# Designs tried in a protein design chat: VH-VL binders against q9rc53r339to534. Part 6

Target 1, 196 residues: q9rc53r339to534
Amino acid sequence: AQTHEFSNKLNTISGFLQLGKIDEAVDFIQKERKIQQEWIHFFIERVNDPTVSAVLLGKISQAQELGIDVDIDPSSQLLTPLQERQQELLVTMIGNLLENAFDALLASGIENKKIYISFTDMGDDFIFEVEDNGPGIPPQLMESIFEEGFSTKEGTHRGFGLALVKKAVHELGGAIFLEEGELGGACFVLTIPKHE
Key: E = the ipSAE of ESMFold2; O = the ipSAE of OpenDDE; V2 = 0.75 times the mean of E and O plus 0.25 times the DockQ between their complexes.

## First folded at step 2 (VH-VL)

Design s03 (framework fv_spartalizumab; at its last look DockQ between E and O 0.03; V2 from the best seeds 0.00; counts 0 for: pae O 11.1 > 2, placed apart)
Fold by OpenDDE, look of step 3:
Structure s03 (fold): chain C 196 residues (1-196), chain A 119 residues (1-119), chain B 113 residues (1-113)
Amino acid sequence: as target 1 above (196 residues)
Amino acid sequence: EVQLVQSGAEVKKPGESLRISCKGSGYTFTRYYMHWVRQATGQGLEWMGNINPKSGGTNFDEKFKNRVTITADKSTSTAYMELSSLRSEDTAVYYCARSGYYTLPFDYWGQGTTVTVSS
Amino acid sequence: EIVLTQSPATLSLSPGERATLSCKSSQSVLYSSNNQNYLTWYQQKPGQAPRLLIYYASTRESGVPSRFSGSGSGTDFTFTISSLEAEDAATYYCQQYYSLPWTFGQGTKVEIK
């Protein structure tokens, strides 16, 4: 099924062509291609784990289909090899954090939906951050959001997902934090020791 | 129309610091990375680093990592490059350049800022 | 870092002639997964900032005349001006953005007789 975003892009291209604006159509297509290539190049340079890259790419594509603008901090880096269990759990955590962000944003009705991602392996810990510009999480719910079965207007799966993230990060000897971000929504930070 | 306008020429002494500005217009400032590239007289191009104006995240060439600071002011759509501990070898034309989301080539450039470092 | 070597250093030709510039990389800049070469060509005229002409080795930037083209793959790349015009007098640089740090060739100066 064609997503709204995809359909819009095709309509744009079709529009240019119908108007005889071939150069504009070509330029538009090239720009879209460039964007995709940028992502691939970014990950090849900054993430040495192909599984993590694949998950992130998939989620970015999903976000785009949903009309969510995704930005990754260009200083992000994950070049330290992951242990097998670290990889499995990191993938799970990333997937769930982003899914939760999607749910929150879609439920909010915000027009300019945004997600910011950053990660680093420069220190003794892996640090992963996912921030959105959704409604955020009240301080009163900071602990509750990590409980299984917790449900908000943002979606019934948010509580479950975050609970899973919390369990996973703890298994790795790490921690999850809800921090103040710059986008105004929820900002989750994962810290995972490189050596457990 | 996309434009990058840089600050004027600088004359510095060894050991001083340099700060150059680059103002972007005609596009959404936070949707593009701003890069800094320098070119010594009669020499080639050298990439120094970049910044994501939206997040403030930066990348640097290792050669400059300890001396260069790149910042961006979203409210004024202006990027800044500061180079400390200037040396005669830092004499060059410094360019800001825009790229796409992450690793696109530089599609728009500033007019350049001439920097002279001499005793 | 990836080193780019351009040749010749200087190319002097007459209007209407074909210019062929070479750029060789110390490592492949071809990404096998998408089959793209992460190489660009810039034009720089005296006293001006560089101008993007070609990216991904062979894709022309918008507004760039058709007489400019790029080809090649892996480590060997060619930039071609099919029919030189007086305004094409400039230094041309190749750049790789396959691996950090991004690097430039030393440039080829094209002079028009």
Scores: ipSAE 0.006, ipTM 0.545, lowest interface PAE 11.1, mean pLDDT 89
Fold by ESMFold2, look of step 3:
Structure s03 (fold): chain C 196 residues (1-196), chain A 119 residues (1-119), chain B 113 residues (1-113)
Amino acid sequence: as target 1 above (196 residues)
Amino acid sequence: EVQLVQSGAEVKKPGESLRISCKGSGYTFTRYYMHWVRQATGQGLEWMGNINPKSGGTNFDEKFKNRVTITADKSTSTAYMELSSLRSEDTAVYYCARSGYYTLPFDYWGQGTTVTVSS
Amino acid sequence: EIVLTQSPATLSLSPGERATLSCKSSQSVLYSSNNQNYLTWYQQKPGQAPRLLIYYASTRESGVPSRFSGSGSGTDFTFTISSLEAEDAATYYCQQYYSLPWTFGQGTKVEIK
């Protein structure tokens, strides 16, 4: 519900800035909640895709409602335009990675729930990183978590899993990795070539 | 109050299939893994497999992979385990058990479903 | 697959005595990144589902009496009942959740005389 509203707000601010209407942009930003204003300002400067911005803002808002502290690497940027298919799949993958982190943290006994997000387009790839301080994934499970499948039988089953994220990133010619992060939980890294 | 309620005891013949339900209540069903564990008479506990109810993703112990199907229905908060081609050694109590993440312990268990497979 | 070996198979003790149970893992269940041992202890009384007592090798689950404790790391784990009570008669299982498939030890039966 907040994703569409956030995207529209970001487009409005970007429009003011592109027309050189700095005072109007500042006035619009000052009318937002303090938390939303901080994130809206960050995404105006750092992300040129309103759909990706909207997903991230929506998930950050959701995390706050769930009592999860979100930190974004201040050097993050996504200014290179995404192709339509890249945008569609990336939005889905980011959303699912963040929901996985929410699930891990909420189901754990950990008290100081935290998620770290980082993304960049400075190299030959788009790179997205999502890390939590939850229960983690021991090395013996790393390959297995990406090979988990959806088992269906005439009945109704729905949702996205890590195996589906792996298929989506593969369609884009990229990869997903589970790395050791500094928080001790799971750290997922997406790499997507810019070749399209 | 978290509860896992399983379907009732069953008597089966070799070659038949078994389907056990496990209804979860008192928690957000889609944020927890559901596991299936069995215990044959006079034997220890044996993990069979699990499901992430949100995504439908599953893992199985290799010895059951060709015979077991695990599913979940989000709308009814119910997980199902089906075991095909039953044998007498499948006589056991079958438990569902919840974990908060697939690498967390089983904090709540169903009451168990006694299944007897006899010719 | 990680094999858990429990000893002894049966332990017969009087109320008030200390019970010491061993669980040995064929592979380390310590995840060094977060320094956690992915090992649990369950209690199972006849006709009942298992009850979680200890996770991460040494952390007591909520509502578990303090006489139950766990220790150890890597491959060698110990479960202790410091002062045995009559209601502690049960079979105790260790279980690893470090690697799939999740596996259980064969159990230690604790009997009260």
Scores: ipSAE 0.115, ipTM 0.659, lowest interface PAE 5.9, mean pLDDT 84
Fold by ESMFold2-Fast, scan of step 2:
Structure s03 (fold): chain C 196 residues (1-196), chain A 119 residues (1-119), chain B 113 residues (1-113)
Amino acid sequence: as target 1 above (196 residues)
Amino acid sequence: EVQLVQSGAEVKKPGESLRISCKGSGYTFTRYYMHWVRQATGQGLEWMGNINPKSGGTNFDEKFKNRVTITADKSTSTAYMELSSLRSEDTAVYYCARSGYYTLPFDYWGQGTTVTVSS
Amino acid sequence: EIVLTQSPATLSLSPGERATLSCKSSQSVLYSSNNQNYLTWYQQKPGQAPRLLIYYASTRESGVPSRFSGSGSGTDFTFTISSLEAEDAATYYCQQYYSLPWTFGQGTKVEIK
């Protein structure tokens, strides 16, 4: 799938750069589609974990297919090595937060659907932020959205995503915060201690 | 109407710790990052770090690692910067400044806090 | 770290003259995803906090006089004051917000004769 293909591409580019083969890395990047080249180049410089890069790239591709505009803060970086469990749970949390944003935007019917992503690790924590320009979350529902099985949507979606995020972040000794963002929709912020 | 108000001037001795406050008003405190920037006498501006007041998540320049702590109190709309193990080279004017999440310019600054470190 | 180099260190000009200030970045601050340059210009008068004038290299902040402008892309940026006024005497700093840690140039001092 796209996620595995992009992970392999990122590993290839990273390998060329680590070996000092700059010309080979540049040639490889130039052979990709323009939008993919831009994201691959960004991630190789800013994210040391190929699995996290692959998940983000896969979700960006999915958003584009759904007509959702995704922008990442250019000051974003994840350069601190992740422990195996931190990586496993972080990719799960990223996936669920972005899928939640997709669902909210698709249900909203707005014309210009946008998601903003930011991630940093220059302090004591890994920090991941995701913000959408959807309708936001009513104050009376802010607690219940993290409960297992909560959803106003009918069908096969059971509302497990946000409950899984809350469980995962607490397992890592971190926290999740919900606020109304600058885009007018929901803004989720994850903090995960770098050192356990 | 947006205003950032900092605590008053400090005089410290080498080895002591510094704590400066920055109180925001006229806007929703948790919607904006709060940053700390210092300016040593006759020198340029130096970014120290930032905090997301909603989450408490912080970032800082690694040259201040193990010395700087940034915190925020949502109930009083106040951010704090602590700097430990002070040196004479830490003599500077310290500013707080806010930025939006994705726009990121420093659109409002505090008035500055003068800090003198001498024995 | 991205290093910003400003030149000249000092400009001494008369009212009505054009001031041109340079800021060069050690790395590109052009974000290809949105085609924006993450470069700002601030004005600082003695005893005062810096004031935001320009962001995204060329976008003027609200309330900033039209005589102030910015241009450039990638690594080479220019800040211009088209017709100097006495109140423009100040030190001007460029700053990048493309990559952490955020960094500033060393400043250009504009003096009015």
Scores: ipSAE 0.755, ipTM 0.870, lowest interface PAE 1.1, mean pLDDT 87
ESMFold2 (binder alone), look of step 3: mean pLDDT 92; pTM 0.940

Design s04 (framework fv_spartalizumab)
Fold by ESMFold2-Fast, scan of step 2:
Structure s04 (fold): chain C 196 residues (1-196), chain A 121 residues (1-121), chain B 113 residues (1-113)
Amino acid sequence: as target 1 above (196 residues)
Amino acid sequence: EVQLVQSGAEVKKPGESLRISCKGSGYTFTSYWMHWVRQATGQGLEWMGNIYPGSGSTNFDEKFKNRVTITADKSTSTAYMELSSLRSEDTAVYYCARDLYYRGSYAMDYWGQGTTVTVSS
Amino acid sequence: EIVLTQSPATLSLSPGERATLSCKSSQSVLYSSNKKNYLTWYQQKPGQAPRLLIYWASTRESGVPSRFSGSGSGTDFTFTISSLEAEDAATYYCQQYHSYPYTFGQGTKVEIK
């Protein structure tokens, strides 16, 4: 029941987004989460792109249903207008980074699952970060996690998500980094030039 | 406890290059922006640039752009500021400072002790 | 590009008096979307590195005495020391982090008579 409800909600949100029905996606999320007005107000004020907002709200809703606590850095903002291709690729990258964090946390068996999100556009770059408190990435796998088809028997990485992120960010002239974070898990940082 | 420890005083001639180090401890070095600020004798504070050590992303004040390089070594938790083509007006105390926010570039809460640099012929 | 102008250049006051320092910005450091002013205040004593006192124009840093406060919005900001103590003798700087390059005001020197 919970699994079917979860899949149905994700499919509905995904469907609205694919059809460009951002307002409908936002309304759907609002109706299903009593406390989400705070998140919606945050994103309306801090993120000028409705598609990016809808994707982030959808992922936060998904995390809540999975029992994952999500914190967003209160100084986060994305106010610079995105070009069409930047928006398309950023949405893809955000989706894949958050799905990878969800998978890692669910596979870990950790009781208190946490994700920290931060984003900024105050400099010459868009910077987007996702950090989790899962098991992290072993040093020996740091190169291979970005290769197409990467998988492990313990794998929370399906082998396509991170490869897609690396391809997308390089297409925009940016970079993706694995950092040491304060939560103890994986920490991915995207940097994307605003212009070229 | 958070500490930033800078390298010692430097005496340079015009045209030479300067390299100052700033070693962070007591926090996750790669998760905080590091700023470089200088102060000429009897003058106010001047922001030079910053670096996010995790990614290597940097920002600079345009007036230093062609002479300043900021780098970070994650393995030693050390940031570096190099200034080339030194002039007498580069005589100043140079500070490194950690950003107040985890992963944000905003304000500076912890400062190094400062490195005195004298450029004279 | 943003220029911060501080006034007065010097304040000479007695212990127990109120100090009021001004910082004016050449353009707004307020983001309308989040209603936050991207402005800080630092204290610098001779021979020492600066110390953060106030951020977001009015938020006191942890450990900073309540006699220090900040106010203002947009282009006009005020820093106040409600009752001066001898250890408050220092130069005070405002700084903006709204836009690169980050910039500082020239400073106001507070002297205790």
Scores: ipSAE 0.000, ipTM 0.475, lowest interface PAE 14.5, mean pLDDT 82

Design s05 (framework fv_spartalizumab)
Fold by ESMFold2-Fast, scan of step 2:
Structure s05 (fold): chain C 196 residues (1-196), chain A 120 residues (1-120), chain B 113 residues (1-113)
Amino acid sequence: as target 1 above (196 residues)
Amino acid sequence: EVQLVQSGAEVKKPGESLRISCKGSGYTFTGYYMHWVRQATGQGLEWMGNINPYSGGTNFDEKFKNRVTITADKSTSTAYMELSSLRSEDTAVYYCTRGYSYFGKAFDIWGQGTTVTVSS
Amino acid sequence: EIVLTQSPATLSLSPGERATLSCKSSQSVLSSYNNKNYLTWYQQKPGQAPRLLIYWASTRESGVPSRFSGSGSGTDFTFTISSLEAEDAATYYCQQYWSTPLTFGQGTKVEIK
């Protein structure tokens, strides 16, 4: 029930933003205790796609409810118009990368859980980065974590999340890389060409 | 054929800086991490650090953080390792090796090694 | 930092004999995500770069002879050469790739009599 209600709220926010009703979107979000005014203003000015904005705001809200601190690079922007398929797959990739970071942090038992997000479209590609301060994903796991059916031994995952990211990346002619980030955990970098 | 080719032997004095190159061929350079590993004569292997050639992101062993710099040039498929403030104990064979990437292979391809002698 | 301890330091055997090498980790390198151990074995001959033999503790690299095998889980690992050949004289290193800094054992030298 809560998950369905939350999804409906994000759809409402997306709808207001899509119709150019920024004041109404801001008012709606301000009534939610877990979404800060600063996030709303950031996304309105820096992300041109209402669906992507709604998903990121929703994931930030979810992270804060889980006790995870989220920080976004202030230079981040996604202002280039997305084609319908690019938007659909980018939303799927963002959602799955963030869910993966949440799961890793919650399983880690780390007291000060942190996620750092960065994105840009100033070059020839859309670039999206997610970094956490968890135990990290071993580099040798790169094949396994993107395989369909991959699951944690003690988790309830079915292993579709990262496999869906790999499929989406390949469909868009992009790439995904796992780096060792400054926070000490996993750092995923997505790159997607703007044009085909 | 996948190959890593390193620059030639170096002889340095204490306090100088070292720069070694490692050129990859026969594979997608940006698809694999490039690592640097050194070995003093008669001693074991010591990991120094790595770089993701796609992003330029680097990681280092704390022992080397103050002195080592790793860079990569995508256009020439070449990685570089610079080590400053050289000491006699930096005398070693330095290897570049690819591994730990999107495809999950460990250190499967190694450069031929660069012999570095630091003497007064 | 994960410390890997190899034993014995030196092993001297005749051709045809079985060589058994140990590698112990100061903490587990077993992944709960895919139930794989992030431990690798390398062979190094004098004057040469190391050669990958085994990864994920027990998976043999392509082109590596079947006499080489790896086993173990968590913190205790074994590398075995079932029937030594003269060309197997080398130092063998274990390495963990579970956590940075990546670390190697001190090596086991295998000598053929």
Scores: ipSAE 0.006, ipTM 0.453, lowest interface PAE 14.7, mean pLDDT 79

Design s06 (framework fv_spartalizumab)
Fold by ESMFold2-Fast, scan of step 2:
Structure s06 (fold): chain C 196 residues (1-196), chain A 121 residues (1-121), chain B 113 residues (1-113)
Amino acid sequence: as target 1 above (196 residues)
Amino acid sequence: EVQLVQSGAEVKKPGESLRISCKGSGYTFTKYYMHWVRQATGQGLEWMGNINPRGGSTNFDEKFKNRVTITADKSTSTAYMELSSLRSEDTAVYYCARHSYLGTYWYFDVWGQGTTVTVSS
Amino acid sequence: EIVLTQSPATLSLSPGERATLSCKSSQSVLYSSNNENYLTWYQQKPGQAPRLLIYWASTRESGVPSRFSGSGSGTDFTFTISSLEAEDAATYYCQQYYKTPYTFGQGTKVEIK
């Protein structure tokens, strides 16, 4: 299946990056997916964790395939080393937030689909933001969206619901917020302490 | 053989600008941050700032932020540091040093030979 | 910013003696998530660039003799030369890379009698 093929490609990219074979990971991505070279260079520069880089690059590639325009704040960086559990949970949270943005945009019928990503580790926290220009979250659903199982997809997809993001960030001593953004859709902000 | 080779000594007057180069060889230039550190005669080491040559992003110590500019040219594997509005207190040896942006390597494993800068009226 | 304070300023010892150098940080440089201290030690001889000796507070750089070691955690760090040799006469600096601006201690000068 397509989903299995995509996951296999992400695992291959992650494997190259974990082995320190960045040029080979870059070549593989460019060959298999038509990702702009600018994105690859950005992530190599601004994200020190190979697994996080692989997930973000894979999600950028997926967005391109779905006709979604992705902008990343040029001041973004994630250079602080991650503990194994922090890395595992952060990767899961990033993947799920981007998957939710994709789903919202595709369901919206909006022609000019956009996602804005920002992340920083300059302070005492990791901060990761995902903003879309979709319909946003109605006030009535703000509590329910984080309920266990609310966003759980049927089947064996790697995607997880926002309830799992909330649990993951709570395990790391952090928080997830819905904020106002500039694009007019949903804006999710993750805050994770660097130290527990 | 990994090396960082810096430009030669400079003699400047107060108020002038300084530009120093640091050329990397024997490694993939864009896989390592380049830092600039200075040391006044008989004094300690002082970090000035860094650049990631991949995209050109920079960080600075606040005391230099309005006087220092760091750039990199990927085609020549060379980083540059420019310091404006020179004062006698800027008399020092200026070093470049690299660190890997891959994984968990945040320490300076290779240093340039240093560039002596004298600022005198 | 994080301030690193080294002591003593100068240490004069004979060959074969143990040198113990201190570095104290104004805030913790221990990253609890990976349990690593973001602290390095460099050796600098007159007219030369600094040389990396120790990173992660206690890990020796490749090619560095085993007589050099680092220890400590959080805010209190020690650098030790177990048996001084003549070529060890130098100034030793600690540095933190826990957060920008990266900062260095004032240095400890090790002299051989």
Scores: ipSAE 0.000, ipTM 0.431, lowest interface PAE 18.0, mean pLDDT 79

Design s07 (framework fv_spartalizumab)
Fold by ESMFold2-Fast, scan of step 2:
Structure s07 (fold): chain C 196 residues (1-196), chain A 122 residues (1-122), chain B 113 residues (1-113)
Amino acid sequence: as target 1 above (196 residues)
Amino acid sequence: EVQLVQSGAEVKKPGESLRISCKGSGYTFTNYWMHWVRQATGQGLEWMGNIYPGNSYTNFDEKFKNRVTITADKSTSTAYMELSSLRSEDTAVYYCARGPYKSYYYYGMDVWGQGTTVTVSS
Amino acid sequence: EIVLTQSPATLSLSPGERATLSCKSSQSLLYSSNNKNYLTWYQQKPGQAPRLLIYAASTRESGVPSRFSGSGSGTDFTFTISSLEAEDAATYYCQQYYSFPPTFGQGTKVEIK
């Protein structure tokens, strides 16, 4: 979930980046969340869409506050221009996948919580991957985690987030799937066609 | 040492199917694209398709999409290319090649298999 | 798809001479957002697999001798061997990765007299 305060901060960062005010964007982010300069420069060089950059930087900041280590594959890039609809839905999907990972890790009780992010725009598709080192998805729940309103017996573990991601990716003609990752937890992969 | 090792030479008749393997070693197999490129005798290089073994996502050149299947087995670090409905013009050396690490930014194929010679004749 | 045209078809030179190879693209390979040209050069010796020499038009692959270089931008690219050695006899291919599918030029054969 995104609050008004969080949304306003992302809009400010996005605005600075769109106006070419890179130094101002860097200063704003560093003052607010103590994000390392390396992250800011990485996104400026590797992600051409300012809104996507702002969302990812915001999520990294949020993870840091929650005691979660985030690593992004150093070869990741998203340089192909996004259509307005693709951008809006990709931002929503990124937000929901990362919130899902945060919730799973916080509920797991493990001490060294980690998320690994990878993305590329090679070939005809955008590919976006999120891995965590949590308990993963039990086989009996794999089909139901994408259903609207899904929750575990003892609470709202997964809520509506994954159902929203599935709806959004299908609207773009893409797919979401769960695979076996390097970290031993859940690994979600999005594929989105560049063109309809 | 990073290495790609391909299966041995094949002789086929028109209409048969071909299956070539490519085993990677010395690197994390799931972190690199695997490409298939062929070269007919005395001719240049022709890209056929690729796979990202981490998620089995595949791309194909339009010329081959109805006849080519590319798969990968993460447990054995092996990629496979199957070409069906073989014709005499499919006679070529077939290469597997490692692509960029998760991104097209350095989209050079830096490690290549030794090649598999395929002859299609009646 | 993007078409790459290489010239000349064949170069016959003596050791120590400079070899200059051309690759021309039907469309610009320069991505304005990062100012990079998505053009790669490979060397192929008879009976061997291709070997990566240059990527991003001008960046030399690790372990490649300094006599090999690449230059150019947009649609016109050059590959140069500053002082030809006997072991450089090979066919050289350019390849683009700006647009799917990846495509290769037809090759330039370098022969040593």
Scores: ipSAE 0.000, ipTM 0.447, lowest interface PAE 15.8, mean pLDDT 80

Design s08 (framework fv_spartalizumab)
Fold by ESMFold2-Fast, scan of step 2:
Structure s08 (fold): chain C 196 residues (1-196), chain A 121 residues (1-121), chain B 113 residues (1-113)
Amino acid sequence: as target 1 above (196 residues)
Amino acid sequence: EVQLVQSGAEVKKPGESLRISCKGSGGTFSSYAMHWVRQATGQGLEWMGNIIPIFGTANFDEKFKNRVTITADKSTSTAYMELSSLRSEDTAVYYCARLGSYYKVTYFDYWGQGTTVTVSS
Amino acid sequence: EIVLTQSPATLSLSPGERATLSCKSSQSVLYSSNNKNYLTWYQQKPGQAPRLLIYWASTRESGVPSRFSGSGSGTDFTFTISSLEAEDAATYYCQQYYSSPRTFGQGTKVEIK
């Protein structure tokens, strides 16, 4: 993997969006042919934080490269301003949840790999949901997947990433839930209070 | 691109302590566990332990836990392994290794070049 | 602790011949819910770090030549090199990641005559 190159491109996109240089961000991404212009417009209108937008766009591009179909709920929005701590930890949590979904789908060998993303801030919490159509999490492993170092039994997810997510969400006074989704795979729901 | 670079060879006497460094570059250092694996002369590979830098949490194979200390410095992207009360049987090549490309799952896809350690009197 | 036993200890063959290596686990490394075997194979040449060749018992790592393959399930695994080349002289290790601590077999040394 060219993780350093990806990070540099993501920083460039984030920089353009942060400076309000939307046309430059669109031009940069379009030259790579990695992200559709429609995604950029969606995030600019629906996500108030440029860093969160950049991370999500980067992850969508990565999923496309991996042959994974990503769908975002059209009612999604994150318009409430994030505190610096919330932003830092949220981008880390988003990254780890999506990376775990990628790993689960790639390990499964399933055809027609799909991820569904939803996020909202209309209530008292920021809510972020990631669902995949992989094999899901066996009930007997549900406690283990959030333990530090759980990576020796590949059901669907990378254990270190989920332990990090659990720690980060607890530091923000939130919670992470493992739900049953309609795609048939794992469904993680993350909640973060707008005020601590 | 992820790269792991280890410190140079060491020659020690029985009873002394060893400290080896492993510097990561490229990618996210804090989010992935750094593992330590050794290979004694003429023998196979042996897992020693790991550190998860974001938590500062280390895990060890039971046979090493009284002698091994694993730490990480996130600011320099460097993990350290210290092994105390050295014996001649600790003569080995020591490797750091990590999980963690976007295309991989739960196995070691990045390895350091190895550090040769000789313990003799 | 899961113990992996490899055989033979040494295999000496000529270029073009088929090499077959065995790895046996003291307990099953097959996870029933996903039907995956948590078993991988590494190649190590003298003076070098190990190189990943096969994961999930039978999936070949990107960039690894097609002559390398893995098979087996549960407790009995086989690593095959269908047509040996001079560059394949190395020690091959199996490893399990089903249960902590991660463990390796003792290795099979493949020599080219």
Scores: ipSAE 0.006, ipTM 0.427, lowest interface PAE 14.9, mean pLDDT 78

